VH-VL binders against q8eqq3. Designs and how they scored, part 6

Target 1, 246 residues: q8eqq3
Amino acid sequence: MKIHIMIAEDERLAREELMYLLQQENDIILCPSAENGDQLLNLYQEYNPNVIFLDIHMPGINGIEVAKKIRNEFEDKDIIIIFTTAYESYGVQAFEIQATDYLLKPFSEERFKIAMNRIRKTLSTKKVRKPKVDKLVVNLDEKMMVIDPNQIGFAAREGRTVKIHFISNEVIETKMNLKELEEKLSGFPFYRPHRSYLVNMDCIKEITPWFNGAYNLVIKDLAESTIPVSRTAAKGLFDALQGVHH

## First folded at step 21 (VH-VL)

Design ZE
Fold by ESMFold2, last read:
Structure ZE (fold): chain C 246 residues (1-246), chain A 121 residues (1-121), chain B 109 residues (1-109)
Amino acid sequence: as target 1 above (246 residues)
Amino acid sequence: EVQLVESGGGVVQPGRSLRLSCAASGFTFSSYAMHWVRQAPGKGLEWVAVISYDGSDKYYADSVKGRFTISRDNSKNTLYLQMDSLRAEDTAVYYCAKDRYKTSWYGMDVWGQGTLVTVSS
Amino acid sequence: SSELTQDPAVSVALGQTVRITCQGDSLRNYYASWYQQKPGQAPVLVIYGENKRPSGIPDRFSGSSSGNTASLTITGAQAEDEADYYCNSRDSSGFHLWVFGGGTKLTVL
């Protein structure tokens, strides 16, 4: 059984990057791509895809408005919509459309594979429920940034500022301190291994011993990243990971 | 009344050049990708080249890359194929074809009747 | 470049059903299109987007795919269906490149 996927993206190189990732999958077939919102609506009606990878920033009707039209006017509650974006803030409008997922540009292979697995799970159940989207909203001066917590590898206090490190290797600065960030990420698997760090436990690749009962963490997809675990935080980390006996 | 008419074929010696033209009518030429496809006598179809609706992207089969150049003039509704360094294996009927889409995807829905190019010494 | 493989010839009795197949790695991820060519004529698109018929193509023509195989099916074959049939798809080794199968000669008996 083939998953019919359409890409809506006006930038050729970004479109081709996503096509390259998609052609590595054995169970998908590519529909013609759209380069603006009106073209997308025409191709959508012609090909009736299972999945649309939809760039928010396209000429004409923007991606948010196109998603609303498909959901509401065509009443297609089964279509899977994956937004793509380059870290631009849109407030909370994405939650009103009940987006299935989103991908940050430039696309990471690992995050893409996670999105594909979610797509397959949704299709196997025929997606009888509306997808729930839990996002972190971070204030940056006079704009807000909507972040998928699963894309965060870790956050670190670096001098006077806190930097959020994404699994894509992208970094943003925030005026939030680590305590505030931890509180906003309540319900996600984040842990404080050190006073200066907050780590996504789902992104831990390796745990290695360090001096005096401390440890180091390596985060998946963040090359050369090493996160300290203090001696006093080590027991809590292993307890939180479940099934790591010490 | 969509029509494509090829011209410029003929007999030519190896190593020489020819330019093929394809005159389009009955549709908005500048809205579609265009292809050249060739067929050697008694043989199957071979895709040669494609050009996007605005001429910004051009792609070629390996067998002709570096020797052939596809181009278009949207103000004259005309597609071109400049064929340089011709070889005996380039002998074929050359068809121009309209894609269904702005960039080439999944269908050449209108074809010309072809023009014969013979490369022989 | 990817290859698309077709049987060189197939026969069908008048009024019977025939299936013409096309195999290639690129058909896993890209739709096939099918072209009919009668002697001395230009090709005509009969199926695009795996299973779509252009306007004017009889409904006895249908397309399908599974894995890396695409199929053109003619139900109730007619004498005028006797032709060469070519599959066509993108070349998975490069974007925007195209490849035709070698063609299948359909004979209606």
Scores: ipSAE 0.542, ipTM 0.811, lowest interface PAE 2.1, mean pLDDT 83
Fold by ESMFold2, look of step 21:
Structure ZE (fold): chain C 246 residues (1-246), chain A 121 residues (1-121), chain B 109 residues (1-109)
Amino acid sequence: as target 1 above (246 residues)
Amino acid sequence: EVQLVESGGGVVQPGRSLRLSCAASGFTFSSYAMHWVRQAPGKGLEWVAVISYDGSDKYYADSVKGRFTISRDNSKNTLYLQMDSLRAEDTAVYYCAKDRYKTSWYGMDVWGQGTLVTVSS
Amino acid sequence: SSELTQDPAVSVALGQTVRITCQGDSLRNYYASWYQQKPGQAPVLVIYGENKRPSGIPDRFSGSSSGNTASLTITGAQAEDEADYYCNSRDSSGFHLWVFGGGTKLTVL
């Protein structure tokens, strides 16, 4: 899909140079440009771009202050900010605001391509890197197993033990109860649809109504698995899934 | 109510001049770029010219560049098109249109009803 | 090239979905806007910024783009949607120039 990019730059020739570089890319579309900080904040809210190329030297509130407003007051942590400037002294502040890159003027094609590659990588990794923690470690009597939580379809209590079901169809038994497992997976999109189940919401394929206000879930690549959603858990499940749908 | 009203159209001979006016009301005229767009009888829309909110930037379609001049008077909320050296192919209904933005243009959200210019010998 | 190409005519049955397309090199990197024009009337903006709907435009109108093509989609077409439709975008040969497509006449059957 196309990356929506906004330029905030008050000097016409510098703005046009950046537009020229950007329109040579096949996977981007340009939003209306901003020429000062107030205009940028208005256009940002209207167009919701993926990326802002943000000149530090804009009249009025400078680009650093505008980026702080976006990050802190609008609480937008996902937007990619690339600062542009003729001066190297702003690099420390760009890092503190979590800018993706920092481009010196005049723009070289080489440095611009590097910035574009970082933009593309950041957008790709955001789709995958959601959790606060990366791995789960499970004890299996004589060894420890390092698990990628994204490979877990669901976990279920079966009698006195908990079984972890991978999307590969592999199953591992753990001594952890579902509460402990849920806590260790707190950085990942897991949900308790039932007292006996813990499900990876990214792996849900289908949701089907069931008796008495309950539901059933089908997990991707585990076609024979049907996971109950209790009446009391249904609202929470749908609320969590709607936050993921944008 | 945001409104644009064109005037100044008529029948003129080739080589002569005509000045169109567009009276704006219901919005802060000095905050927006303004366009002229024309439509020859039975034909499609053709963009003619644009002027920035403060009048500092003006751009023209190649077909009219050097012959037409766009201008504005923000104190009178009026847009103008001075058309010199008129040709038969300039025959069209001329619309003025308000841009959504001051200088970055991605939509003409209010249009006048147009004024007819006929150039014939 | 800086031209925007539209099919001259498209038909849709009442209540059905229709897509009107616009192709041009500038649409790779610039948003399209869409205008509806009924006979004897001024154009009306129905979509800007690729997929944004101005206030007062019915939600059956939507816009999209892919590659060098922009599309206007009318879901559940109504008799009053019968009109000419023009796409508009920046001319890729210059940042400050605009171009309209040739227009598409929509007939609602």
Scores: ipSAE 0.479, ipTM 0.780, lowest interface PAE 2.6, mean pLDDT 84
Fold by OpenDDE, last read:
Structure ZE (fold): chain C 246 residues (1-246), chain A 121 residues (1-121), chain B 109 residues (1-109)
Amino acid sequence: as target 1 above (246 residues)
Amino acid sequence: EVQLVESGGGVVQPGRSLRLSCAASGFTFSSYAMHWVRQAPGKGLEWVAVISYDGSDKYYADSVKGRFTISRDNSKNTLYLQMDSLRAEDTAVYYCAKDRYKTSWYGMDVWGQGTLVTVSS
Amino acid sequence: SSELTQDPAVSVALGQTVRITCQGDSLRNYYASWYQQKPGQAPVLVIYGENKRPSGIPDRFSGSSSGNTASLTITGAQAEDEADYYCNSRDSSGFHLWVFGGGTKLTVL
């Protein structure tokens, strides 16, 4: 599997230098780059990279603040952050936010290679530790909510946010995207029947044929919610429901 | 409605110059990189040039480098392609296309209908 | 300039699945974008990044990548899917440059 890497750097030359170095690696794929913290946050939501090379000194929100937001607001504990800076004094701060590595500008090829090795090592370790997440922790503004995945009927993307719908008809909003949510729920029977939905398969009451090879799901929630199944997702859903793994 | 409209195409002799324009509407023009892409009759798509959202960065295909100039006027929501020293092989439909991002990255999500440039003796 | 290579033509039966593949050195490190072009029309973006669809593109279109290849898959081909398909990515000779594949003509039988 390729490592998805995103660069946040306001200086074009530094950004290009990183791109040049990264292109020498065979196991990486580059996401769009950001020039500031706000752009990074937007792109992060869109691409969900494994690794961010993050300049500390960017216009607006600095790299450290952005990193904190990613860690706290998006609850992305798995994202690998490599700080890039022209100043040595930020090493301690990088450590405090659990950065994987720290690269000084101008970039040393040797240091870059060391950083890449650390990235690979970290990713290999995480793949081995599929911690069975027993509970889902969702950040709700200033509070964290601990959720039993078995109580979730489905999640839906509404606009720029994802809403988690419980079987009790309670609804909460999360800053996580559906992909992130799906990953966090990997130990539970969730399926993506549609680009805008994540459904708990244990909460499916009925499957009804729809037009053009699509289907509708009826959920066992109090509202008996209807969830669309796209044509492309239909076969996979049936296989998953029958315990067929591909 | 998001749209791009190319203009300025026509028939020209080899060695002559032509300037294409692309009028943008329905989106914040100054927030996106823009591309020119051309297609010779009965042939495939060929990338020609890209310009960043603020016009600070410009890049060209080798086939047009030194002859073509990409530019933009964000106050007028217009993209330009100055084509000098035109050759017969430059004959094509020229499309302007909007990049999804401020700098050139993945996906040209809006295209004009194109303008035909014919270079013939 | 680096090249992206595609099969010039492929066919698929109505309702069946077809995969169009693009190959090139740049695809090792960069995503491919895919464009659909029907006769007499401008290209339309159908896939970008890692299996991302623009608004209005049917769910039957999907993208994937492996090694130095990218693929567009149409699951349940429809008659209206008959078109030319082009892949696009950065040029391996310079990451500031872009390149299109030669295009694949898809016939729906």
Scores: ipSAE 0.899, ipTM 0.954, lowest interface PAE 0.4, mean pLDDT 91

Design ZE
Fold by ESMFold2, last read:
Structure ZE (fold): chain C 246 residues (1-246), chain A 121 residues (1-121), chain B 109 residues (1-109)
Amino acid sequence: as target 1 above (246 residues)
Amino acid sequence: EVQLVESGGGVVQPGRSLRLSCAASGFTFSSYAMHWVRQAPGKGLEWVAVISYDGSDKYYADSVKGRFTISRDNSKNTLYLQMDSLRAEDTAVYYCAKDRYKTSWYGMDVWGQGTLVTVSS
Amino acid sequence: SSELTQDPAVSVALGQTVRITCQGDSLRNYYASWYQQKPGQAPVLVIYGENKRPSGIPDRFSGSSSGNTASLTITGAQAEDEADYYCNSRDSSGFHLWVFGGGTKLTVL
């Protein structure tokens, strides 16, 4: 009923900022905090927290190595790990250890509440149930192609055809329009950031401000591609990324 | 054989000062936060102060803040409480206690026998 | 400052179950710890965290919490359990401040 949360952070002020934010939540209870990796592993075994806010840059060993130890040696599939760091470059490593979220220091109340909402969503279910069709089947002129939706980075209307761009850099053309494609992908985390695009939200790496309240997206493994987010779609995109269920 | 022994209690007049000591043995003193807790005669426990394992952080109950100073000497395995501007309401048995953790959290797991401080004219 | 409220006294028949409660706003986010004190003796930690027993504390002692309330339960109470019981937790007005409840005198009949 309560979420048991542990903080692993060597800097007192950062630790106290997180404690202050967490104290405002009604459904959490705080475990003792750790200030280094060895202490974290001992306290983890003693308290069995649901969530660890884990600083990547603790003295001695880094937080990513400690997270791998918890996942692999303690075989804890259910622990939620939220990495904290002052540096934006660690997002890829957080994905490698299956972190739930990534929180940049100094902590903002807005980003913290987003992380808490994602924690609550994850704890309410251990597995996101995929729709009846685990694969997407698209009709090409001479064949039907079976596609894993997780391999799609984005789809774009280019002229009168729609092109599906895979994270492998492979591209196929389909006779489906973006509306039809979106409907067939309704059980997967796809969003229309622009009238000409459909994006896999799980593949978004970066979001960059642009003129007039618009944004650009960078897709994981497709660093040369940028996807526009219209003014109209921006609020919906951020809501969809930040705990709005779909 | 983990042991805490308080000393320095006695009878003093209001407005005067007293220093309590707590000698620690049988454990690595410098690895743990330490507390002072007091108990007025016939009354309940009242937390007084805590000091982190290395002495860098000190925190006090509002009732004693500005009058009492907690300190430690890790080379002598000794905890101290300097009590200034004593009041009659400070009359109590004073216990030192070891925290389970190096920065205080959820448990004072070893206690001394206590030393009585009486503040009266 | 934050307060922890305990009933001043509770009785239990030998061998029966008793619950001692502790209520306060800080218990929403912080565990309670429980201390047993017999006359003329120093307190002894009997429960810390949610439900953890230090070495040497009998299995008949257990702890729980819900909302703003923490409970110490003694199942199969023994004559030796007669004592004052104090809850303790962090004071939510400051990160490193602590508060004790007023204590509950347990009488074993």
Scores: ipSAE 0.567, ipTM 0.826, lowest interface PAE 1.9, mean pLDDT 84
Fold by OpenDDE, fold request of step 22:
Structure ZE (fold): chain C 246 residues (1-246), chain A 121 residues (1-121), chain B 109 residues (1-109)
Amino acid sequence: as target 1 above (246 residues)
Amino acid sequence: EVQLVESGGGVVQPGRSLRLSCAASGFTFSSYAMHWVRQAPGKGLEWVAVISYDGSDKYYADSVKGRFTISRDNSKNTLYLQMDSLRAEDTAVYYCAKDRYKTSWYGMDVWGQGTLVTVSS
Amino acid sequence: SSELTQDPAVSVALGQTVRITCQGDSLRNYYASWYQQKPGQAPVLVIYGENKRPSGIPDRFSGSSSGNTASLTITGAQAEDEADYYCNSRDSSGFHLWVFGGGTKLTVL
């Protein structure tokens, strides 16, 4: 099966260069290209590509923001994102959105080939069982923290940021949203009891009834934190705890 | 209703010039690439030229390159084809066609009814 | 200029399935668009982006691709489907250029 690739690039020459390189590959099909983030979102919906070569610096919303939107809005697709940029400083941000690779402009044929190989490898493995993420990597300012998911009690949205609460009562702040975090923690026993919370089910000590069919969770952290369970999420939580497959 | 209407066709002698126009209505003209496609009597479709949504990019088939000029006036919602040094083989119905995208990609989703150009001595 | 090749003519019995194939180097990396043209009429886009149908096109029309080929399939051919069909894609000599196939005359028997 051919790889469906979409290019998002506002610079015509860069776009054409990438098209030229891609045309040398025998297992790809080119989708229509986008010149900005809004156009990309529209075209993505129309063509649903496997891979996006995405310029970080486009008019309007930047490539990183667009990538986040794509991942958040289109949950049913594991899109492969290759960032393209003239600047080296965006490597960390690319990692945050699980970009497969990063290509500097002007494009190196060698680097392009490496990127293509990574794309192919990723696609081949996705057809197979999604590799279980063994550890969670979170960007903390200029540092990356490697986190054992089993050490997480819960995550909570506080204002515009998400805080990860460890069993040890240590708290770290991440730029990831709860949905992103939940996806990265796939394979671990995490549940969304509330729109603002993600809880490790192994860390639930008690479930107490609350008002109007809602519940509260008591976490096995040092603080014995209380997490709300919405009425709509309650049934699913009980099913999940009992090993009921839906 | 989305519509394209070609005009300017007629009978001309070889070596002469002719200018075709295509009036667009029912859509945001300035947001789409536009094409000219021609069809000789009893023959198949032949792509002639394309112009991007803002007119910044123009491309031509080899058969007309250097003789034909595609242009557009977005303020008038009009596409043009200036045809110079006309040849007998240029005899065809000329269609204006709307691309689905700002830059030329897949699918001409709206076509005019065409205008006949006859080059004859 | 690169060429897209089509069979000049194909026939299909009413209610049966027919496939019209287009072959060309550009089809390795680019989708084909398909156009239906009836006598005395302008072409009509019936398939684009491999297997996308414009509004108003019946679902019996579908598109597919393999290798350096693209195909238009009519599943359950109707009398009104009798027409010329043209494929279109990028020109392999320059990706800014476009090229049509030679066209296929479809007869519904």
Scores: ipSAE 0.901, ipTM 0.955, lowest interface PAE 0.4, mean pLDDT 91
Fold by ESMFold2, fold request of step 22:
Structure ZE (fold): chain C 246 residues (1-246), chain A 121 residues (1-121), chain B 109 residues (1-109)
Amino acid sequence: as target 1 above (246 residues)
Amino acid sequence: EVQLVESGGGVVQPGRSLRLSCAASGFTFSSYAMHWVRQAPGKGLEWVAVISYDGSDKYYADSVKGRFTISRDNSKNTLYLQMDSLRAEDTAVYYCAKDRYKTSWYGMDVWGQGTLVTVSS
Amino acid sequence: SSELTQDPAVSVALGQTVRITCQGDSLRNYYASWYQQKPGQAPVLVIYGENKRPSGIPDRFSGSSSGNTASLTITGAQAEDEADYYCNSRDSSGFHLWVFGGGTKLTVL
């Protein structure tokens, strides 16, 4: 719901001007500011912001090169980068990096508002980056259970009910169907290898061929559990595991 | 072991001055912003002042502005608080605290044990 | 100028979940940090940057925020969690100033 914004700017007055403009917005929260490129890269990894206002000229590394590093080495194609500069000549370079917008210093309120509108439009066409810690809540009759999705090995429909199998070998029953469970786990690497199963792809230990183009999965620490992969789901599973997206 | 040790507390009369010191060890002192925070007996925490890692930026709570001066000596790994024109309401345990960052932002992650300052006649 | 408001006291049964709240205008745009202070001891940072735990802080401590409110949640409260809890954030009227909430005394029954 809130847009997490980081400022990378070494000049105090420019940084304070941006902070003043940003604190007038009701839907943003400020990450710690960076004053050089190395600090930016460290804070970026710690806070995982939605947006960086990035001064092209900071001490040390050039802001253009920092942006390229984030895009290429960290492979973050979703980060919104707004370059800031006192120099008009950098507009072409900002385009080459696929920056969302470009602001000249000193900042005008008019241009800042335009940039914020563009940020909001860009975010409305893609999902907001999830926080590092998400929990799943499951109803177990007389109590609610708070679950870390990373602890789930797989879920299976067994008769009319769905059972969640943890990597600890514990099993719980839920009233949710697999579709509902999959939707609540949309930010995590779960896959439907079969109509009756939902697996945590990070927990797959082995994949073995089976008859007629099907496969079987073995889940880490759940060696006695073999999960079928239907013939029609096999390509999608391998594409997802190999990082191929069509 | 990361450690902060305050010293220089004591009993002083109103209007007098006192200088607190905070000795740092076990971390790179010159890489972090530093804070002073005080707590009157039986009361809550009150932020007092912050200084950037290199000493170039200093900021104060309104209650002490113009009377207190924060400083640091990075060659001695020591933070200071010069307290002038002391008042009865300055009576508190004074803590020094290390910020997580070079300039102050979102966390005081290491604290000293505190030193008591009592301002009374 | 900007004030952070906390309820002065809250109670929780052993093993139950409790939320301690902090309200203030600055929390609209700035993260809260949370400090635990046990009797006779210095404060300890338990949450920073909205929901981040420093090394050594148990998983039962979590943080969240919405609007002008930040929350510290203790899931499965333990006897050793009895303490005063303070929120801290920037003062929005001055970009470099800090403010603490008044503190909340947590009692574990």
Scores: ipSAE 0.550, ipTM 0.816, lowest interface PAE 2.0, mean pLDDT 84

